# VHH binders against Aminopyrimidine aminohydrolase (tenA), part 6

Target 1, 224 residues: Aminopyrimidine aminohydrolase (tenA), of Halalkalibacterium halodurans (q9k9g8)
Amino acid sequence: MSFAASLYEKAQPIWEAGYNHPFVQGIGDGSLEKSKFQFFMKQDYLYLIDYARLFALGTLKGNDLQTMSTFSKLLHATLNVEMDLHRAYAKRLGISAEELEAIEPAATTLAYTSYMLNVAQRGSLLDLIAAVLPCTWSYYEIGVKLKGIPGASDHPFYGEWIKLYASDEFKELADWLIQMLDEEAKGLSSKEKAKLETIFLTTSRLENEFWDMAYNERMWNYNG

## First folded at step 22 (VHH; from z140 with S30N)

Design z149
Fold by OpenDDE, fold request of step 24:
Structure z149 (fold): chain B 224 residues (1-224), chain A 123 residues (1-123)
Amino acid sequence: as target 1 above (224 residues)
Amino acid sequence: QVQLVETGGGLVQPGGSLRLSCTASGFKFNSYTMNWVRQAPGKGLEWLSRISSSGSRISYADSVKGRFTISRDNAKNTLYLQMNSLQPDDTAVYFCARSFAYWGYSETYFDSWGQGTQVTVSS
């Protein structure tokens, strides 16, 4: 069993809980309130910004030119294509570009992106990969599952989201990250692998927190 | 270790057809978007067609749309390009190029390609 496969197995309870979350299920059956999805889109915008920063760190942490180049391309794609598409999608949902730029991060968003940036900056390339992989991997699986629901991908609000994450291109990114993880993990000690596992499971849990944040439109846990 | 080997090129008369093949090895073929590109003498690289990892998404350049057909057999690690109604301006070295797109959008990056196969269309 590959290292990534082992992580996948360990993360299944978490990912299953995420898929079964009412936010995700609401996307699938179309019952999710629009405001909750709007909340998600706004916070996801902030998430994507930091996600781009992670790709920049990937270039920095890369062990060879090809790896560095790939992360650079991912960075470019995120900043110069994905962000625009996200804004366009948000606009169709009634969220203006100005609103997106004025959005404040929720506690969960801060926790999630700060954690990833922290482990990526302090650690190795694999720490970075372990941190970002749950997002790409689990979202693809969610997308594919939701796409399988009749009518789900044709939903006027949520269909585009489902199609995006169910896409071959998204899978290909996940596969690339998985491959990198597996290849580099071959030389790691048990202790190092344990660290990666912790990171992987942590961000997996944070994904669920993100769903819950959006579903509850929760900015802060404590409102003094 | 990544290897792409193009075959099937040759000399053909205008209006003729060719089928190019690209055999991939050294990587998980079914996890990558594949492309056909060409380079004519004195010209830059021209993208022709793209096919996603599963084959579910296909696109063509306007220059070859309706004439060329891209396909893949993931079980055989092979990419194909059926070229019909060939014209003299189709003369070029044809390459298969590995790439992957991001976020499900059309932008792709090439990271590997083969040695190419020469296609010459002439009467």
Scores: ipSAE 0.699, ipTM 0.850, lowest interface PAE 0.7, mean pLDDT 93
Fold by ESMFold2, look of step 22:
Structure z149 (fold): chain B 224 residues (1-224), chain A 123 residues (1-123)
Amino acid sequence: as target 1 above (224 residues)
Amino acid sequence: QVQLVETGGGLVQPGGSLRLSCTASGFKFNSYTMNWVRQAPGKGLEWLSRISSSGSRISYADSVKGRFTISRDNAKNTLYLQMNSLQPDDTAVYFCARSFAYWGYSETYFDSWGQGTQVTVSS
């Protein structure tokens, strides 16, 4: 069993809970209230900015020119292709460009992005990959599962989300990160593996917190 | 190490057909988007077609739409280009190139290339 496959197996209770979360199920069956998805799209915009920063850090931490070049192109695509698509999709959902530029992070968004950036900045390339891989991989898994629901990918708003994450774009990105993780993990001590596992499971749990934040339209629990 | 080997080039008369193959090794072929590009004598590189890792997304340059067909056999790690209705302007070295779908469409975004195969269209 590869190291990535062992992480996948250990994360399954967490990822299954995410798939079964009312937010995700509501995308699949079309029942999700539009306001909850709009809240998600706003917070995800902030997430994408810091996701791009992770690819910048991957460029910096890459161990050879090919790896650095791949991360550099991922950074470019995130900033200049994916974020343009996100803005266009948000507009079709009734979210103005002015609203997107004025967004403040919810507590959960701040925790998630701050954790990933802190791990990536202080750690190795492997720590960065372990932090980012659950988001990429689990979104692809969710996209594929939801695409299998009759009529889900034809929904006028949620179908686009499903098709995006079931796409070869996300399959290829996840596959590349998995291959990088497995190659770089050769010869790791059990202590190093435990550290990477903790990171991987932590961002997996933060992803579920993100679903729950969006479902409850929650900025902060106690001071509004 | 990534290796891409093109075959199937040669001399063909105008209006003829050729089928190019690209055999891939050193990476998981079914995890990448694959492309065909060409370089005519004295010209820069011209992107021709792209096929995503599952084969679900296919794109063609306007110059070859309707005449060329890209396909892949992931079980054999092989990319194909069926070229029909060939004209002298199609004379070029044809290259197989690897990319990512996430990078979006860009003729400059390839991370690995084959050695090329010569296609000459002449009477």
Scores: ipSAE 0.465, ipTM 0.772, lowest interface PAE 2.2, mean pLDDT 91
Fold by ESMFold2, last read:
Structure z149 (fold): chain B 224 residues (1-224), chain A 123 residues (1-123)
Amino acid sequence: as target 1 above (224 residues)
Amino acid sequence: QVQLVETGGGLVQPGGSLRLSCTASGFKFNSYTMNWVRQAPGKGLEWLSRISSSGSRISYADSVKGRFTISRDNAKNTLYLQMNSLQPDDTAVYFCARSFAYWGYSETYFDSWGQGTQVTVSS
């Protein structure tokens, strides 16, 4: 069993809870209220900005020129391709450019992105990979599962989300991160692997908090 | 180490056909987008076609659309290019190259490619 495969198995209770979350199920069966998906899209816009920053840090931390080059291309693609697609999708959902420019992070969004950036800045390339891999990998798996629901991919609002995350684009990114994790984890001590596991499970849990935040349209529990 | 080996080139008369193969090793072939690129004598690189890791997305340059067909066999770790209606300006060294779909299809970036196979179209 590879190290990534062991993390996958340990994360299954968390990822299964995410798949079964009312937000995710509502995307699949079309029942999700549009306002909850709009809230999600706004917070995900902020998430994508910091996701791009993680690829900038990956470029800095890469252990050879090819790894650095791959991360730099991922940074460019996130900023200049994926965010253009996200803005176009948001517009189709009725979210104005003014609204996107005015977004402030919810407490959960701030916690999630700050955790990943702190791990990536203070830690190794592997710490960065462990932090980002769960969202990429679990989104792909959710996308594939939801694509199997009759009519889900054709939904006028949610079908595009399903097609994006069931795509070869996300599969290839997840597979590359898995390969990097397994290659770089060779020869690590049990203590070093336990640290990576903690990071991987923590961002897996934060992903579920993100679903719950979006479902409840929650900025702050106290002042939100 | 990533290894890409092209075969199937050769001399062909105008209007003829060839099928190129690219065998891959040293990486998980079905995790990458694959491309065909060519370089004619004295010219720069010309991207021809790409196929995503599952084969679900295929695109072609206008110069070869309708004449060339890209395919892949993930069980054999092999990429193919069927080239029909070949003309003298198709004379080039043909390379297979590895990339990611996430990098976008309007910009092509290759992280690995082979030494190429020569295709010559002449009377």
Scores: ipSAE 0.477, ipTM 0.773, lowest interface PAE 2.4, mean pLDDT 91
Fold by OpenDDE, last read:
Structure z149 (fold): chain B 224 residues (1-224), chain A 123 residues (1-123)
Amino acid sequence: as target 1 above (224 residues)
Amino acid sequence: QVQLVETGGGLVQPGGSLRLSCTASGFKFNSYTMNWVRQAPGKGLEWLSRISSSGSRISYADSVKGRFTISRDNAKNTLYLQMNSLQPDDTAVYFCARSFAYWGYSETYFDSWGQGTQVTVSS
C-alpha cells in the first residue's frame, strides 16, 4: 500500500463525516439555505487567496525545475483564472465584488489557512503537500458523489459548484499531489511519515470545521 | 522515466488522411491532460488540440477545427489524432505533449513530449 493510500484510509472517518454533514448533503439534495452557501462562498474567497500563497511556497520549496514549474502554473491559474471564476459565480449568487473584498475572515478560516501557511513555511515541500492535498482530494470525491445524485448538478445555485469540483482538473491536481507524496515517501523515516499524517488529518478535520462554519454562518465561536 | 512515442506520420497527398498515435509510459497516463502540437520548418511550435485526463474536455485550434479529431485510450496509454482533409500547410513534425490543466487554464507549456513524427502533405 502506498503512503497516500494509507493516509486516505486513515482519513475516511473524517471525510465520511464531512460528506454526511448537512451542508454538503444540503447541496446534494438542494435543501441548503442560500444564505449558508453565500457564507461559504465569501469565506472560500479568502481561503483561495491563501491557497494561492501556498502554491507560491511550493515553487519556492520545489526540489527540481519541473516541480517548481507546476506549482508556478497552479499559482498563476489560481490568481488569474480561478479567482475570476469565483467572483463571477459569487455575482450570480448575489454577492458583489465589492462585498467579497470587504469580507472579514471567520475564526475557522483563519485557523485553517494560518495552519497550512505555518506548516508550509516551517516545513518541507512534503509538509506543504500533505496540508493542501485533503482539500483538493476530498472536494473532488464529494463533487463526484454529489454529481451522481440525480438532478443535483442541475441545481440553479449549486450545480455549478458540483460540476467544478467533480472536474478532471481537480482530479489531475489531486493525482499529481498524490504521486509526489508517494514517490518521496519511500525515503522517509517513520517519524517523518507520522508528521505528514498528522498534517493530513489536521487539514481534513479543518475542512469539516469549514463546512460547519458555513452551515451555521458562524464568524466566531464566542459571539459576546 | 516519462516517455512519449509518436507514430503514424508519413507522406500523403492533399485531401488525404492520417492517424497519429502516441504511446505513453513512465507515468500515470490517465491522470494527465494530453496535447498535440506541431512544428513546421522555420516556424514556431503550434498547439493543435487538447484532451483532459478522462476525455471529457476537448479543445482545438482554429486551424484544425473540423478536420482533426483528438482521442485517447487510457487502458492502452495511447493518444490519437485523426487528421482529415490534409493540406500542404499541415506539413510539420507532430508531437504529443503532456500538460497539467487546472481550473480550465489553457496550458501553453508542456512538461514532456516525444521525438515527433513527420507528416508531409505534397502532390
Scores: ipSAE 0.703, ipTM 0.859, lowest interface PAE 0.7, mean pLDDT 94
Fold by ESMFold2, fold request of step 24:
Structure z149 (fold): chain B 224 residues (1-224), chain A 123 residues (1-123)
Amino acid sequence: as target 1 above (224 residues)
Amino acid sequence: QVQLVETGGGLVQPGGSLRLSCTASGFKFNSYTMNWVRQAPGKGLEWLSRISSSGSRISYADSVKGRFTISRDNAKNTLYLQMNSLQPDDTAVYFCARSFAYWGYSETYFDSWGQGTQVTVSS
């Protein structure tokens, strides 16, 4: 069993809880209130900005020119393709360009992005990959599962989300990150692998916190 | 090592058909988008078609749309190009190429190439 496959197995309780979260289930069956999805889209916009920074760090930390080139393509695609699609989608949901400019991060968004950036900046390329992989891999898994729900991919608001994350593009990205993790983890000690596992499981848990944040439209638990 | 080996080229009369194959090894074939590209005498490279890792997304250049069909068999690590209604202008060396795409098929860069197979359309 590969290292990535062992992480996948260990993460299953966390990822199944995410799939079963009312936010995710509501996307699939169409019951999610539009305001909760709008909240998610606003926070995800901020997430994508820092996600792009992670791919910039991957470019910097790459171990060879091919790896650096791939992270550079991911950085470009995030900034210039995914974020354009996100802006267009936000507009269809009634979120103005002025609103996007004014968005403040929720506590959960800040914690998630700050954790990933700290791990990536302080750690190795492999630490960065362990931090980022659950986002891409679990979104693909969720997209595929929701696509299996009759009528879900045709929903006027949520169908586009489902199709984006069930795409071969996300599969290919997840597969590439999995390959990188498995190749770079060869020869690591049990202690080093345990550190990567902790990172992988932590960002998996933060993804569930992100669903919960969006469902409750929660900026902060305490307002001072 | 990544290896891509094209076969199935040859001489064919105008209006005829050929089926090209590309056998892949040294990587997880079903994790990559695959492409067909050709180079006619005295011309640069021309992208013809691509097929995503599962086969769910397929694109064609206008020059071959309706005449060429790309397919893949992930169990056999093989990419195919069925070419129908061939014309003398289709004479070229045909290459299969591996790419990686995330959110930008139009900006795909090829990272591995086969040796090519010659297709000649003449009487």
Scores: ipSAE 0.397, ipTM 0.738, lowest interface PAE 2.7, mean pLDDT 91

Design z149
Fold by ESMFold2, fold request of step 24:
Structure z149 (fold): chain B 224 residues (1-224), chain A 123 residues (1-123)
Amino acid sequence: as target 1 above (224 residues)
Amino acid sequence: QVQLVETGGGLVQPGGSLRLSCTASGFKFNSYTMNWVRQAPGKGLEWLSRISSSGSRISYADSVKGRFTISRDNAKNTLYLQMNSLQPDDTAVYFCARSFAYWGYSETYFDSWGQGTQVTVSS
């Protein structure tokens, strides 16, 4: 089986826990309290800024012009399309542009983005891909599963989220990252693959911490 | 290596129909958005239609909407363009092109295309 398929199998207990988290289930059945989704949207705005930085690093670290070009398009799309859509979506939820500019990262957001940036800056292109792939791939998996819930994609607020992550556009992004992972992993030792597995599983766990942070509207566990 | 081979072109009379095929190899066809573009004599490239990897998202240029139908068969790695109500202005070389739809990005850049197939509409 491919290296990406091996990671997928090992991550399943973690991703299943994420799918079953009350935040994610509440998106699917429409029960999620709006304030929790607003909290998520604010923290996700900060996440998207650093996510864009990962694509900038991917452009820098790309091994050929096609890979560099693809990452540069992802960087452009994140900064100039996704963030515009995110601001519009936030506005519909009652979050002003001024509020988005003033957001402070929660402990979980800071840990997640700092981990990914550190791995990507210190490591290879493949370390970067291993760090970023779980959020992309698991979001697609969640989007598809939630779309299967009757009425979920019709919800006036949460339906848009479900349709975005179940879309062919997001599927193609996940598939491209999977393809890159498998190609770049050719010739790696078992020790090198174990390092990538650790990165992949760590960001998978941080994704679940992000769901839990949003559900509890948690900035810091002990200081606020 | 990515390879796209267009077939099905030819000479037709105005009002006629043709079905173009594009056979793909060297990449995972069901992971990409596919497009049809054409180049009329002495003109630049004109994008005509696109279909996402599962076939769930389809778009057409205004110039062909209602007359052309894009489809794909992922099991056969083949893209199709059914062209009806053809007019002399549809005379062109027709290319299939691979693109990569990205998260939230609406514009498509092409990274691979074939040699094309000639369509000539004349009576």
Scores: ipSAE 0.447, ipTM 0.763, lowest interface PAE 2.0, mean pLDDT 90
Fold by ESMFold2, last read:
Structure z149 (fold): chain B 224 residues (1-224), chain A 123 residues (1-123)
Amino acid sequence: as target 1 above (224 residues)
Amino acid sequence: QVQLVETGGGLVQPGGSLRLSCTASGFKFNSYTMNWVRQAPGKGLEWLSRISSSGSRISYADSVKGRFTISRDNAKNTLYLQMNSLQPDDTAVYFCARSFAYWGYSETYFDSWGQGTQVTVSS
C-alpha cells in the first residue's frame, strides 16, 4: 500500500461525511438553495487565491528544477485559467466582479487558508503537498460521484461545478500531487508520516467545515 | 524513468495514410495528457494534437484538423495518430509528448518527449 493510499483510507470517514453533507448532496440532486451556492462561490474565490499561493510556495520549495517548473505551471493555470472560469461562473450566478473583489473571509475560510499557508511556509514541500492534497483529491472524488447521478451534470447552475471537478484537468492535477506525495514520502520515519497524516486529516476536516459554513451562510458565529 | 517510444513512421506517397504509435513506460500513462508534435526539416516544433488522460478532451491544430485522428488505449499504455491525406509538407519527425490538461491549453508545455519517428511523404 502506498502512503497516499493509506491516507486515503484513513480519511474515508471524513470524506464520506463531506460527500453526505447536505450542501454536497444538494448540488447532486439540484435541491441546494441558490443563495448557499452563491455564498460558497464567494468564499471559494478567496480560497482559490491562497490555493494559488500554495503553488507559488511549491515552486520555491521544489526539490529539483522539473518539480519547480511543474509547480510554476500549476500556479499559472490556477491564476489565469481556473480563476477566470470561476469569475465567469460567478457572473452567471449573479455575483458581480465588484462583489468578488469586496469579499471578506468567513471565519472558516480564514482558518482553512491560514492553516494551509502556515503549514506550507514553515514546512517542507511534503508538508505543503499533504496540506493541499485533500481539497484537490476529495473534490475530484465528489465530482465523479455526483456526475453519476442522473441529470446532475445538466443542472443549469450546479452541473458546471460537477463537470469541472470530474474533469481530466482536475484528475490529472490530483494524480500528480498523489505521485509527488508517494515519491517524497519514501524513507520517512513513522513520526514524520504521523505529522503528514495530521496535516492531511486536518485539511480534510476543514473541507467539511467549509461545506457547513456555506450551507449555513455563516460568516462568524457572533456579531463580526 | 519516463520513456516514450514512437513507431510506425516510413515513406508514403502523397495522399497516403500512416498510423503512428507511441508506447509509454515508467509512469502512470492514464494520469497524463498526451500530444503529438512534429519537426519538419530545418523548422521548429509544431504542435499537432492532444488527448486528455481519459480521452474525453481532444484538440487539433488547424493544419491537420480533419486529416489526423488522435486516440489512446490506456490498457496498452499506447498513444496513436492516424494520418490520412498526407502531403509532402507533412514530412517531419513525429514525437509524442507528455503534458497536463490543467495547464490550460493556451500555452502547451511538455515535460517528456519520445525519440521521434520519421515520416516522409514523397512522390
Scores: ipSAE 0.438, ipTM 0.766, lowest interface PAE 2.4, mean pLDDT 91
Fold by OpenDDE, last read:
Structure z149 (fold): chain B 224 residues (1-224), chain A 123 residues (1-123)
Amino acid sequence: as target 1 above (224 residues)
Amino acid sequence: QVQLVETGGGLVQPGGSLRLSCTASGFKFNSYTMNWVRQAPGKGLEWLSRISSSGSRISYADSVKGRFTISRDNAKNTLYLQMNSLQPDDTAVYFCARSFAYWGYSETYFDSWGQGTQVTVSS
């Protein structure tokens, strides 16, 4: 069993809980309130910005030109293409560009992105990969499952989201990260692998927190 | 290095057909989403069609839907574009383009191109 496969198995209870979350289920059956999805899209916008920074760190942490170049491409694509398309999608959902730019990060968003950035900056390339991989991998799994629900991908607002994350193209990114992880993990000690596992599972849990944040439209847990 | 070579272009009359081929080398072809794009004189790049690595997902621009068909043979590392009912406004240089690993909505991001093949539709 590959290292990534091992991580996948260990993360299944977490990912299953995420899939069964009412936010995700609401997307699948179309019952999710629009305001909750809008909340998600707004916070995801901020999330994506920090994700771009992670790709920049990937270039910095890369051990060869090919790896560096790949992360550079991801960075470029995110900043110069993805952000615009996200704004366009948000606009179709009734969220203006001005509104997106005025959004403040929720506590969960801060926790999630700060954790990834911290782990990536302080650690190795593999630490970075372990941190970011749950997002791409689990979202693909969710997308595929939701796409299998009759009518789900035809939803006027949520269908595009489902189709995107269920796409072969999206899977290709996950596969690339998985391959890189598996190849480099072969030379790691048990202690090092344990660290990566912890990171992987942590961000997996943070994904669930992100769903819950959006579903509850929760900025802060404590308001004084 | 990554190499894409387009062939099959030429001169054709309106209503005619052409089949373009793109031969890929220097990378694992069956792991990448591939695209056809074109550029007409004085115009910007226009995306035409996309096919996922496995071929399970296919998309077309409205301008070519119903007339063009994208396909691939992963065993031969080859991408195809069957073009039917060609019109003068289809005149352009046609390129095969490799999609970079997909992230979010960045499905139109390409990281590798061929030199292109000229398609001219004229009476």
Scores: ipSAE 0.032, ipTM 0.455, lowest interface PAE 4.3, mean pLDDT 91
Fold by OpenDDE, fold request of step 24:
Structure z149 (fold): chain B 224 residues (1-224), chain A 123 residues (1-123)
Amino acid sequence: as target 1 above (224 residues)
Amino acid sequence: QVQLVETGGGLVQPGGSLRLSCTASGFKFNSYTMNWVRQAPGKGLEWLSRISSSGSRISYADSVKGRFTISRDNAKNTLYLQMNSLQPDDTAVYFCARSFAYWGYSETYFDSWGQGTQVTVSS
């Protein structure tokens, strides 16, 4: 069993809980309130910005030109293509560009992106990969599962989201990250692997927190 | 290591057809978007067509749209290009090239390609 596969197995209880979350299920059956999805889209905009920064760190941390180049391409694609697509999608949902630019991060968003940026900056390329992989990998699986629900991909608000994350391109990214992780993990000690596992499971849990944040439209847990 | 081998090129008359094949090895073929590109004598590299890992997404350059068809067999690690209604200006060396697709967008740069196969269209 590959290292990535072992991480996948350990993360299954977390990912299953995420898939079964009312937010994700509501996307699948179309029952999710539009305002909750709008909340998600706004916070996800901020998430994507920091996600792009992680790709920049990937270029910095890469040990060969090909790896560096790939992360550079990912950075470019995220900043110059994905962000535009996100804005366009948000607009169709009634969220203006001005609203997106003015949005403040929720506590969960801050926790999630700050954690990833911190472990990536302080650690190795593999720490970075371990941090970002749960998002890419789990979202693809969610997309594929939801796409399998009759009528889900045809939903006027949520269908596009489902199709995006179930796409081949999204899978290819996940596969590349998995491959990178598996190849480099072959030379790691048990202690190093344990660290990567902790990071992987932590961001997996943070994904669930992100779903719950959106579902509850919660900016802060403590609001006096 | 990554290896791509193009075959199927040859000499054909205008209006003729050819089917190119590209056999991949050394990587997980079904996890990558694949492309066909060509280079004519004295000209730069021209992108022709792209197919996503599962084949669900396909695109063509305007120069070959309606005449060329890209396909793949992931079980055989093989990429295909059916070329119909060939014209003299289709004369070139044809390459299969691996790319990394992200967010549904095509990469302009390729990370691997084969030795190429010569296609000559002449009366």
Scores: ipSAE 0.673, ipTM 0.842, lowest interface PAE 0.7, mean pLDDT 93
Fold by OpenDDE, fold request of step 24:
Structure z149 (fold): chain B 224 residues (1-224), chain A 123 residues (1-123)
Amino acid sequence: as target 1 above (224 residues)
Amino acid sequence: QVQLVETGGGLVQPGGSLRLSCTASGFKFNSYTMNWVRQAPGKGLEWLSRISSSGSRISYADSVKGRFTISRDNAKNTLYLQMNSLQPDDTAVYFCARSFAYWGYSETYFDSWGQGTQVTVSS
């Protein structure tokens, strides 16, 4: 069993809980309130900004030109294409560009992106990969599962989202990250692998927190 | 080691057809978007077509749209290009090229390609 496969198995209880979360299920059956999805889209915009920064760190930490180049391409694509697509999608949902630029991060968003940026900056390329992989990998699986639900991908608000994350582009990205992880993990000690596992499972849990944040439209856990 | 080997090129008359094949090895073929590109004498590299890892997304350059068909067999690690209605200006070396498809930039960036196969269209 590959290292990534072992991480996948360890994460299954977390990912299953995420898939079964009312937010994700609501997307699948179309019952999710639009305002909750709008909340998600706004916070996800902030998430994507920091996600792009992680790709920049990937280029910096790459050990060969090919790896550096791939992360550079991902960075470019995220900043110059994905952001525009997100803004366009948000606009169709009634969220203006001005609103996106003015939004403040929720506590969960801050926790999630700050954690990834922190482990990526302080750690190795593999730490970065371990941190970002759950997002890409689990979202693809969710997308594929939801796409399999009759009528789900045709939903006027949520269909585009489902199709996006079920796309080959996300699959290919996940596969690339998995491959990199598996190749470089072959020479790691048990202690090093344990660290990567911790990071992987932590961001997996933070994904679930992100779903719950959106579902509850929760900016702060404690309002005083 | 990533390896791509193009075959199927040759000499054909205008209006003729050819089917190119590209055999991939050294990587997980079904996890990558694949492309066909060509280079004609005295011209730069021209992107022709791409197909996503599962084959669900396909694109063509305007120059070959309606005449060329890209396909893949992931079980055989093989990429194909069916070329119909060939014209003299299709004369070029044809390459299969691996790319990383992300937000529509896969058609411009390639990280690996083969030695190419010569296609010559002349009466």
Scores: ipSAE 0.712, ipTM 0.857, lowest interface PAE 0.7, mean pLDDT 94

